# Designs tried in a protein design chat: VHH binders against Protein Abitram (abitram). Part 20

Target 1, 175 residues: Protein Abitram (abitram), of Dictyostelium discoideum (Social amoeba) (q54td9)
Amino acid sequence: MRTLIERYYSQYYFIDTTITDPNLTEDQYVNQHTNELAVIGVAPSHPVLQQEISKIEFKENAINNEVSGVRKTGGFKLQSNTILCVITCSNGKEYFLRSCIKGKLLEINKELINNPSLLKTNHATSGFLAIVEPMIKDKFMENPGLIKFEEYHKLRNIPIQKGPVFLKDNTNDED

## First folded at step 6 (VHH)

Design d02 (framework vhh_vobarilizumab_d1)
Fold by ESMFold2-Fast, scan of step 6:
Structure d02 (fold): chain B 175 residues (1-175), chain A 124 residues (1-124)
Amino acid sequence: as target 1 above (175 residues)
Amino acid sequence: EVQLVESGGGLVQPGGSLRLSCAASGFTFSEYWMAWYRQAPGKGRELVAEITRGGYTKYADSVKGRFTISRDNAKNTLYLQMNSLRPEDTAVYYCAKGTDSFLSYYGSSDFDYWGQGTLVTVSS
């Protein structure tokens, strides 16, 4: 069996080109589902995962964005660097999370407002940031700033984690 | 117990319209991705339209622009509005529920419950 992400998603990362310090890796993941939607979140290298989060505040336009599917053709229009939220850490440090890709904002993870630690404990799953309908769907790598999963892990020197192996009589715990 | 009950099928002439309904019970309807499938005589099952937990919709190329999927979470009901019907749309239409509430947020191709179907016949 594969993980949720391996089963249903093509995995990419976004590198914020406004950050010039090579020691600051405020990267985000972009996982494109087979239904063409993209799920955005913080990458394993993101320094926020090493901090204590005080609060997560979404931008007003992101909070007020309500999309009712087929009856609505519009939503908050995003550029790749559009800021969706500000994370404030207990030490006063702030991080800005972006949409990563051009498209329409469909949903933000409002649970992060009530439970900011969810971003740290489950960043790759239930702690996602947002869901975006990409403008560029078929040739997804043509979205600016994206890097392939394998290339990203080499660039950041992060080992690739394999999904759990499901056996009839065993747990997925290998340790 | 999860139950999906389709209705609204019938005989209609080419160019006509029908609205299918699927009444859902036994689960938190608003948290799941929902879909309409169809199966024509002698053919395999085809995904017609899907709607995610968040309201994103997707359609098969064969029905795009003619069919509209929608949901009413207050009534636990899924709908398929079918316009400009063609003889090729003749099939049993099935309501389907996604397997995982988290996956339902994004839409998945996995289903764990199906309705019994409603027959749509497009003929003169």
Scores: ipSAE 0.011, ipTM 0.280, lowest interface PAE 9.4, mean pLDDT 78

Design d03 (framework vhh_vobarilizumab_d1)
Fold by ESMFold2-Fast, scan of step 6:
Structure d03 (fold): chain B 175 residues (1-175), chain A 124 residues (1-124)
Amino acid sequence: as target 1 above (175 residues)
Amino acid sequence: EVQLVESGGGLVQPGGSLRLSCAASGFTFSEYWMAWYRQAPGKGRELVAGISRGGYTKYADSVKGRFTISRDNAKNTLYLQMNSLRPEDTAVYYCAAGTDSLEYTYGSYDYDYWGQGTLVTVSS
């Protein structure tokens, strides 16, 4: 049966300011949870979603980050443009995904190493890239490069789906 | 005072069963995602099972079909029914509470509260 799942996120997007071509939309989402942590992933406009992915490789510092939660000491210190991974497509094309915000890297989605297609099939959910503890938590929009959800959708001319979200209950859903 | 207190651990023979309980207090239990994690000797902490506010459950592949997570919001209690126990299930089991939806793919560290743990030993 279907159940309504309440949304606990303030949604933002990051536009890579190093890309000067207005036809290149290598954008990422930044979803801030009510616990203040930010989930980073690929925006619906990103061209990688139109490619076949061969592999996803995380940078060594991201893999070797042994922070196992916000309660632990340490963590990879991020700048907004810090590259976290390289996506290699079947045609040889490469894309670079970034932290988007300054903060501490808490987690990378290691499942993307074993199942790269998850980024394409589930980019807004199980195919997330990373979880970051933001340096700027209050007044979150003061993080450079962020754009509000509705403003982004107008900018990229992407329709916003409205109405209740109903998901199928699957009591043994894993992976 | 926020508390998560685990109980029900102990020594059991392979093939046996145990029922773990986690008594929660000091927060609105019914509004939280609840999970069981474990840490085996010489290994890192791993998710065993999780349950959402709406009843969605998530299980580690190694325990699917053997363990059942459930919650009783009226009693502020989380349960883990463990059947067909194996020596590799030997670990300290931790109760955890968080506001994150496990349906949207968070790692174990997103939890706001953790219990002290209860030891489960499976041996003959």
Scores: ipSAE 0.000, ipTM 0.102, lowest interface PAE 16.1, mean pLDDT 76

Design d04 (framework vhh_vobarilizumab_d1)
Fold by ESMFold2-Fast, scan of step 6:
Parts: structure tokens; C-alpha cells; sequence
Structure d04 (fold): chain B 175 residues (1-175), chain A 123 residues (1-123)
């Protein structure tokens, strides 16, 4: 089990522009660490946060994501729309979470398999979905489908809880 | 060997009802999204309804409130209950097996298609 420590992040969101229903706000956050790695999770607008989660199942390639010698370069290659997992709710609804950015999958949060409610209770911290090494690091906004933190909060009419370089959740339950 | 076999089509008058069935075999039925598509004479295929592994359902706007998709995982069978049928519902109806990791219904190509069952709505 890994404890996620509060860090400085550049904060972004990913919106699935293929969804035409204005009531479907299945958004995800993308927080770029100072070490250039991106942490992916569900955005505060995501409807799964209002549901009871039955299970979370990761795509087979994500589960089997391991370094296997000199021919395998240490990770599942991702496009921005690559699905990493399916969330099944107690009411039968399913939600699909994506990598959000192009890059290499470094880690999935396997604790979500054993404790799926962690995604809901700690979505901004220990309930993250995945860690990705971005292909585009220099100008992070050039990753397709990303929206800036401030623009997202205006679009969804959500108050700004944290600054662009901070990620702190007032519901931090890690002790 | 993966197979999908549709049945239940026929002739019905406007305002009538039909129930379509799709018998699935050769795969773990309960693990996949399942869909109903239709193709009217001279037109392309359109998505009618989809059902997730957990029973979450999505419908085309043209059939919302009239059609109900359901599944029986114990019988490996997919159903489409069609009520208040209209002449424009006349089509060959196809059962399709989807990817279990759909981003939303209709976003991926279907993995397996059935042979279809004809529904004719006329007086």
C-alpha cells in the first residue's frame, strides 16, 4: 500500500468532448508533479462521486503493466482516450476512466480493486486512478483534451478550492 | 465459437408490441456490454439500445420511453421489449456484442454481430 503525500502540482482537467449530453460531466483531473509525472483521477464534477460504487475493474493491459526485460521498455503505451478501468455502481451504472494524456502507464492504484470506495472518499489523494509518464512534458497543455484549472472551474461553475500549484483536499482521511 | 442468434421479429400493426430475443453462446455473456442495432430499408445501421454488464441502459432518442432493453445472464439472453411501435420502426434488428470497456455506448466497433430479425410495422 502507498501513502500519497501532499505535493505541489500544476492542475488540469480532461473533458470527454465526444459526450454530447450536457448532463454527463464525466470529467477527470490531471495533476502534473514537479518531477513531470502526471497523477490521474476523477474530477469533483464526476457523477460517480454521488453514487455507491460496487467494483472497479482495470483493463488487462493496465493490470499486467510490468517491466519484463530488455525488449519491454517498462510500460503500457497510452493515447489520451485510452480506457484504464470501468467503475460499476450499485445501481448498475458504469463509468469509464481514461488515461487523459498520451504517455506511458507507470502505475495503477490497485487498492481501488480491494477498496473501490477509496476513489470516492479520497479521490484527490490516496484514491487516485493512475500515474502516467507524459509524452509531452515541456508544454503540458499541448496534450490533447486538457483544459486549464481556472477555465474548468468557470465552465462547471465550481468554486476554486485550491491554487494551481497546490493540491489539498479538506476531506483528507489518511490518518 | 462466438454466436448470436436473434428471434422474435414479425409483422405488427402500429401501436402494437413485440419482444426480440438474442441467444448468445461461446463467450462469458455476463462480462460484456450488449447492444441492439437496426437497419431500415435503404438506410444505414443505427444504434437502438445498449446495456452494460451491471444493467445500466442507454437508448437512442427515437425509441426512449417505448423500448426497453434487458438481459438474463443465467440464460445468456438479451431482450428488446418494443412498445407503441411505429411504421418508422420497420427494420432488420441486430444483436451485437460490444467491448466491456466502452467509453460510451456506440463509441467502438462491435465485436460480433448476429444475423438479424425482421420487424415490419404496417397495417
Amino acid sequence: as target 1 above (175 residues)
Amino acid sequence: EVQLVESGGGLVQPGGSLRLSCAASGFTFSEYWMYWYRQAPGKGRELVAGISRGGYTKYADSVKGRFTISRDNAKNTLYLQMNSLRPEDTAVYYCAKGDSFETYYGSYDMDVWGQGTLVTVSS
Scores: ipSAE 0.005, ipTM 0.247, lowest interface PAE 11.7, mean pLDDT 76

Design d05 (framework vhh_vobarilizumab_d1)
Fold by ESMFold2-Fast, scan of step 6:
Structure d05 (fold): chain B 175 residues (1-175), chain A 123 residues (1-123)
Amino acid sequence: as target 1 above (175 residues)
Amino acid sequence: EVQLVESGGGLVQPGGSLRLSCAASGFTFSEYWMAWYRQAPGKGRELVAGISKGGYTKYADSVKGRFTISRDNAKNTLYLQMNSLRPEDTAVYYCAKGTDSFYTDYGSAFDIWGQGTLVTVSS
């Protein structure tokens, strides 16, 4: 049985090539839905997951984004390295999250403004960052900077974990 | 147990307004795409409007500018404000929950429907 993500999404990662320090693994995931839209969030290697988050601030263009269904244009047009938000940690560290792919911004996860810890506790699910309509929808891997799921986990030496097909809100563990 | 209960349907004159409500229970309402579908006699179900957990909205071209979808996460309620109603808007309106509980995506499959509420636009 495949997980919900495995069944409906093709999974990729984005490595920010502007980061020159090899010890900084500020990576992001890019999950393309079968309807061709891409969901973006922080990868399991991202150092923010080990920090206490103070706030998440989205860029003005991301907040005021509008997409017209009548015309092909409109909305915030993205390059792969376009910054969507700044995460400020309690210790003063800042992280910048990017669009990862070229396309149009459809939606940001505004819940992260009111509950920034959701990015940390549910980064692979309800704590996603944004939804993007990719410019390159067919042959998705041709988007620059993407790396395949299995190749990424090997590169970063991170075990592949299988999730459930349908996720539920969980209370504290019984054990 | 997941439940969706629609209300607010009725008979209204062309050009009139009507507000539909959908009371949701049995799941974390704030985490899901929600949508309104409609079905006229002899036709399949048609997507009318959708709203993401973050408030991003999409509309069918036939209702854009006339209908407004909204949600109240504190009350677990979905709304459809219908203005400038036309006879062709006559249908049973259904509330629907998206299949993707964590990633929002208008146009994806919806897996739970309510019982529906009838809207008749006629003079």
Scores: ipSAE 0.000, ipTM 0.191, lowest interface PAE 12.2, mean pLDDT 77

Design e01 (framework vhh_gocatamig_d2)
Fold by ESMFold2-Fast, scan of step 6:
Structure e01 (fold): chain B 175 residues (1-175), chain A 124 residues (1-124)
Amino acid sequence: as target 1 above (175 residues)
Amino acid sequence: EVQLVESGGGLVQPGGSLTLSCAASGFTFSEYWLAWYRQAPGKKRELVAGISRGGYTKYMDSVKGRFTISRDNAKNSVYLQMNSLRAEDTAVYYCAKGTDSFEFTYGSYDMDVWGQGTLVTVSS
């Protein structure tokens, strides 16, 4: 059995190609679920993970985004470089996190507003940034700035860590 | 304690409509995704509709266009509006809370809190 991420997600990273300084690795992950939705967050190379975070502020358009079955309002329409939030560190540094892919913003992680440390402690899981419905689903790599998981780890010299394995026990009757 | 209480089930003729309600207590309602499942006699429970904390919705194919899930965070309630009901929709409907805060994050569809269920019968 594989990890939940390996089982249900195709993993990618987003690199802002306008940043040519190799010491500026403000990268983000893009994990596409089998239901085609993309979960975005900060990549393990992102310098914010080495900082103390003071606050995370989402842009007004992201906060006021309503996608509801009752109201049937449209989601915030995103370009790949659309800024969703600004992170302010205790030392005064600011980092801007982007949508990474073109599509519609479905949801932001509002828990980051009240508990910004989740971004650091759980960046790959409960500390995600947002959920996006991609405009380009079938040829996902045609989204600008995306790089395959293995290629990213080689580029940034980050080892691929084998994750936890989830095993079924003999008492789980709902499987 | 954490609980979900359903209401609104009943007998309705084919083509009719019903609205199911689910009242939640004991947790921070706005932080979790919620879902409606159903179970017909002798069958396993199936996911009918889900709604994320941000209002994104997911439906099983056979109910798309007929059912609408919604939530009201001020009332700690989730609803299922069912239109154009068919005999095949006859089942006990259950409200459920997701184990984590985000259904579409991490691929988790595990439920840790279930309501007692409300019976929906579609027949003439």
Scores: ipSAE 0.000, ipTM 0.158, lowest interface PAE 14.7, mean pLDDT 78

Design e02 (framework vhh_gocatamig_d2)
Fold by ESMFold2-Fast, scan of step 6:
Structure e02 (fold): chain B 175 residues (1-175), chain A 123 residues (1-123)
Amino acid sequence: as target 1 above (175 residues)
Amino acid sequence: EVQLVESGGGLVQPGGSLTLSCAASGFTFSEYWLAWYRQAPGKKRELVAGITRGGYTKYMDSVKGRFTISRDNAKNSVYLQMNSLRAEDTAVYYCAKGTDSFLTDYGSYFDYWGQGTLVTVSS
């Protein structure tokens, strides 16, 4: 059976063009759901996946978005390079994760604060970083820095892997 | 033990209003996505409304502007305010909790459904 990601998401990647070394890739995925929301996380080539994570800290504006009520505040408004969190590794290395696309921050994955290893073990699913409502929804590739799923895998020489099969959803028998 | 208990269903005239409530226990309510589904006799189950952990809401097109989903984390409850009810809204309404491992509301796996509450819209 196709995974829920394969059935309900259009998959893209965001490449950080500020990195001048072509062998250092702090890439992130951007998966757009059929409801037009984008789920942001770390790409399979991201060097953090090879590190021991000490701590994940979200920026104050991202945390306050949930505390103040996203529905009341209009949401944290993002540029594509807005930093959402800082990952500190056991070796002292820091990585900065970005919103990747311009839009409105709807949610951050607070579970990463209590369970930072979730980012490594489940980066493509429950270890996501954030959910964003994109400003550019219809022509999604017009968001700067995005690259299509298959082109990214060719660029980074990474085999295309089928995601995990989720447990049957007894309430959603119809696709 | 996860429990979802729906209430608030009943018989109403077309154009009337009802508020459905779902009381949850057995899990950390604030950490989960929640949804209202409905199923009419002889029809397939359909997602009516969903609400994420952070309060983002999504609605089925035919109920947009008429229904409002909300949550109260202090009371471990999710609600569906239904206004301008139509005969086609007649169904059993179910409250559903999202699974720990999924990313967003409309594509999420939902488990631990409640027993449902019947809504009949008739003159």
Scores: ipSAE 0.000, ipTM 0.235, lowest interface PAE 11.3, mean pLDDT 76

Design e03 (framework vhh_gocatamig_d2)
Fold by ESMFold2-Fast, scan of step 6:
Structure e03 (fold): chain B 175 residues (1-175), chain A 123 residues (1-123)
Amino acid sequence: as target 1 above (175 residues)
Amino acid sequence: EVQLVESGGGLVQPGGSLTLSCAASGFTFSEYWLAWYRQAPGKKRELVAEISRGGYTKYMDSVKGRFTISRDNAKNSVYLQMNSLRAEDTAVYYCAAGTDSLEFTYPSDYDYWGQGTLVTVSS
C-alpha cells in the first residue's frame, strides 16, 4: 500500500541556493498534488527538527493574505526564495522558511502560530507550512532549486520510509 | 523627507575591493531588514545580500565568500564589503529597507530605496 502522499502527490525537495555550506541542510519539501497545487514544508534533514521551537512568525504579506476569507484579489506573489516565516528556537537560533517555487500563495498553516511544535512533530502532514499555486505546472522540475525525491534522499543519505508493513504470515508463536 | 544615500562606488581593477555604505535619514534602521541589490545594463535587478534585524545574513551564490553585509544601528548605516571583484560585478548597487525580509519582494513593497551607486570593475 502506498501512503496518501505517494498515491496523490509527486514529491520533490528544495535546496536553498543562498546557503552553500554543505553542513547546513535547511531544506524543504515540495509535494505537488494531482490537482497541481503544491504543499510546502520542512525536509527531514532540516536542523529545526532537532531544536525546541519558541515561536513561528509569518511574513506580514503572508498573514494579510489569510486574514480575510471573503475575497482574495491577487494572492501574495512568490519567487522561489521568498521567505514565508521565521522560526525562533528556545536557544535564540532563527530559521527562515521559503515558498520554494514561483507562484501564488493560497494558504498558510495558521495552526503553526498557536502550536509551533506541530511543525516539528508532524512536519510531513498536519505540520505543513503553506499551499502554493505554481506558476510552472507542466514541467515542474523547471522550478529552480528543485530536486526529485529519490535523488534528494540519496544526496542527503536519508533512508526512504515505506508505507505500512504487512506480515506475510501472522504468527505470535514462540518455539 | 525619508532618504537612503549610497556611497563608496567607483572604478576598481579585477581582484580589487570596495566598501559600499548606505545611510538613512528621517527614520532609524533598527526595526528594518536591510539589503543590497544590483542591476547591470540590460539585466534584471537582483538581490545580492540581506541582513535581518537580528543580524542573520543571506547572500546570492555568486558572491558568497567574497561579499560581506553588515549593519550599524548606532550609525544608522548598512555596509557591503566587496572583495575579489570581477568584471561581472559591474552594476549600479542599491540599498533597500523593509519591515520584512526583502528577498524577492516587489520593489513597490519595500519601505525605502536608495538612488544607487555605480561600481565598475575594469582594467
Scores: ipSAE 0.000, ipTM 0.149, lowest interface PAE 15.9, mean pLDDT 76

Design e04 (framework vhh_gocatamig_d2)
Fold by ESMFold2-Fast, scan of step 6:
Structure e04 (fold): chain B 175 residues (1-175), chain A 123 residues (1-123)
Amino acid sequence: as target 1 above (175 residues)
Amino acid sequence: EVQLVESGGGLVQPGGSLTLSCAASGFTFSEYWLAWYRQAPGKKRELVAGISRGGYTKYMDSVKGRFTISRDNAKNSVYLQMNSLRAEDTAVYYCAKGSDFETYYGSSAMDVWGQGTLVTVSS
């Protein structure tokens, strides 16, 4: 029935509202877990999903956040437009992925460095970009640039699909 | 057949060390998040340590600095090195696999579990 994301996450998208060009659809998802942490990734409208990716390079501050031997209270502090990585496509196009929300960077998906195609094949799940601890947790929609899941799909004219399904014990969840 | 088989549990004195091993088969090991959970009598199962495909690690607060999770993709194995063991570390330890982000922050949707290995810390 419900996907794991639908059960445990409140789903949002990030659109940079300062951009007035209606053809720029470099959108990202922001899925807030019930524990209040947010998973950031590439939205289904993002043009990178139609390109061949050559490499993904994380910014030095993002990488260094994960190289520390012990987690620090003062992890990399993010603004909504902080660039976390640069994607270079085989045709020379570049895309910049952002933190989307203010908070602390907890993790980047370093597997994207070794397997850039994971961003395209599994963008909604194992191909996520980053995990962020939001600064604004209680009133999550007050994070600038967020748009609700339903509104986003109508805006971009994308059908709502049953998302990724994680198989687990099926005895309690008959269709 | 997808299988996770734990080994290395046993009886150890407080302050001692143990290394737990988990041997995996039936799936592409390098593509999955792996984790160690534990459950003591009368307590809930809790995440002890996790390791992502890329080697990023997460630990519960009470084991940080004492336990180290690692993986060997060539051997299809994940390990938990446990140092400075305490009586409160006594539990059955379980190996589990799941997706990277869901598993990392306490999602209960691990799709395969091992049978468990008992660790007893007692004098």
Scores: ipSAE 0.000, ipTM 0.164, lowest interface PAE 13.5, mean pLDDT 76

Design f01 (framework vhh_podentamig1)
Fold by ESMFold2-Fast, scan of step 6:
Structure f01 (fold): chain B 175 residues (1-175), chain A 123 residues (1-123)
Amino acid sequence: as target 1 above (175 residues)
Amino acid sequence: EVQLVESGGGLVQPGRSLTLSCAASGFTFSEYWYGWYRQAPGKQRELVAAISRGYTKYADSVKGRFTISRDNAKNSIYLQMNSLRPEDTALYYCAKGTDSFEFTYGSYDMDVWGQGTQVTVSS
């Protein structure tokens, strides 16, 4: 029995502050679910979403990561900047995706190996990158490098889409 | 198996240019930081330039004269050296950093080193 409702999560983003070119917006999302696990993926501003993807290659430690019926102990330990995969585009451009938060790797999305376009078409859902058990759970914003959903959308000038696309609504909340 | 091989060194007069190349094999090239180091006669080994994606670092002594670049499709790192000076004379090493995005000038340890290529600048 699953008690976690997929619809309910806290949404954050991760920005690579070590990149000196301010026009490189290679951001990732971090969605913390009610069971405290974090789902990591590509943010809507990421330039890979405008490219044709040739392949996605996960690091060997990520691929060989085993999870038993109980929560894994002594598995692949992550720092916030740990590289999980490299995306190779048809034009030869490469992008690196990170764990974004310190913790333990529970799962990678192996479906991306056989269907890399899933990252582009479904980046916020079935095209996720990885599931991580955070080291810092209770005060999630204490994970370094995170920015809240509303602050991120202001920073990247991306409008917050409500109602009309996902749930039609005739109330005052309709955009 | 895992190795870096430098080429392009030589003897040149002051004011000339050289391009050093570093060919990598045995690992996924695109995931890592890379640097060029040099050891001048009678001096300690020093970092010349470092590169990751979208980020470069240069020693003050070479800034504006040297350019580091990478070609992930060719698994190669390059050091374009312009306006060479006698004090640039050294054995030049290519090195691979860890799979970290952060590189602090002069403080990051490298885990794979090339054998070096000699650059001599003399009149």
Scores: ipSAE 0.000, ipTM 0.227, lowest interface PAE 12.5, mean pLDDT 76

Design f02 (framework vhh_podentamig1)
Fold by ESMFold2-Fast, scan of step 6:
Structure f02 (fold): chain B 175 residues (1-175), chain A 123 residues (1-123)
Amino acid sequence: as target 1 above (175 residues)
Amino acid sequence: EVQLVESGGGLVQPGRSLTLSCAASGFTFSEYWYGWYRQAPGKQRELVAAISRGYTKYADSVKGRFTISRDNAKNSIYLQMNSLRPEDTALYYCAKGTDSFLSYYGSSDFDYWGQGTQVTVSS
């Protein structure tokens, strides 16, 4: 049973160790594609998914990022905890989303500026945050703060969907 | 069955325009990357333009002259080519990517290719 993500990605999570309250799980996913690039987004535990989002603002260096396509020359250099954007909720709460891994910023999801709710409705797919070229590619777990998919779900007590084999469509309406 | 069928190629004089069309069938996943590649005899295949949702990308050689667009209701991808040059002469291919977020950065991420349509720019 594989979705498009399960077929082409190795799935990891990033835990923000600056959060000391064990009930606040501002976690992010890091999905490494078979071409070694990483897609970063909001984990299913993140409290922003329970909020109404007012706006998403990317940092200036992320917006003004210049990268040559296939050669990946240029680009904003990231540390694992580099803040890429600030999410402002209708209730005034702010959340900070990070690069999660050290590397080079290739792209931000600019659609989130015009449609912030996309982060909530499609956080695992079209609502991604950023695409990063990792500095550490071959031994990916050597990136600080990463945790493996199954261990994360155990740690956060989030069920992994197991049941009869089923096929997921890559449609934009999964019902 | 997934199928991509290109059309609209032909012989044109330098400075003229052509519109290429790509009709897609057998899938409904609108989040895929779609691209136009070209290959001239003796040259490597190169990405000309790519589109996915809110993103469009162009090769430097065609930026400002070519425009990629899509019509989701018709499952069609288009390449509007203006101010054509002899150097644009090539077989043009339509491609569907495996991943909507990363296909631009790797040509290996395009999993379905059409048969191509010939564009010849000649005086």
Scores: ipSAE 0.014, ipTM 0.407, lowest interface PAE 6.4, mean pLDDT 78

Design f03 (framework vhh_podentamig1)
Fold by ESMFold2-Fast, scan of step 6:
Structure f03 (fold): chain B 175 residues (1-175), chain A 123 residues (1-123)
Amino acid sequence: as target 1 above (175 residues)
Amino acid sequence: EVQLVESGGGLVQPGRSLTLSCAASGFTFSEYWYGWYRQAPGKQRELVAAITRGYTKYADSVKGRFTISRDNAKNSIYLQMNSLRPEDTALYYCAAGTDSLEYTYGSYDYDYWGQGTQVTVSS
């Protein structure tokens, strides 16, 4: 059985090039669906996953985004390093999550406002950050700051795990 | 056990309104994408409206007349149908999909379906 992410998504990571300390691994994933939309979230290596989250606050333009219905405005226009939200941890530490790619913001995960721990428990699935319509769809790697799945794991010296994993049943060897 | 139960259907005259409700149980409501589908006799099921966390999608035939909404506290979704027309006559189904399917706004393969509620619009 394969996961839906492995079947329908091309997996990438985003490294925030504005971070000057090479030991900081505040990375994000970018999973591009076959319909060309990109799902953005926190990479498994991100230090926020080891913290207790107090709150998640989205930027005003992200909260007020409207791209559907009679009042369609075309959505919030993003650069690759546009900050979408600020995560505040119980110890006072802050992390900034970015759009990762140029495009239009289609949706933020509003459940993270009411249930910020969802980011930690389900970061690869229901705890995603945002859905973006990319401006650069052909030659997707031309989006600044993106790195391919295998190159990322080599760069960060992280064992290759199948993920993000969205739907997967347990599999066992037969005796 | 996952269940979706529709209600609110009925017989109405053209130009009237109906509100359909779908009560969901057996899973974490906020983690799913929800939609309303309809099926008229001799036709395939078609998407009427879909709702993710903050994004909605409507069939061209119902834009401006129907509104889909969700209430996470009540584990329910609703379809407000205004200015009903005879061609809106159909069995209306509630459907739910996982977050993985939600990422594809064009996906129509939902994991769970309700039994349906009949809407008849006639004079």
Scores: ipSAE 0.000, ipTM 0.132, lowest interface PAE 16.5, mean pLDDT 75

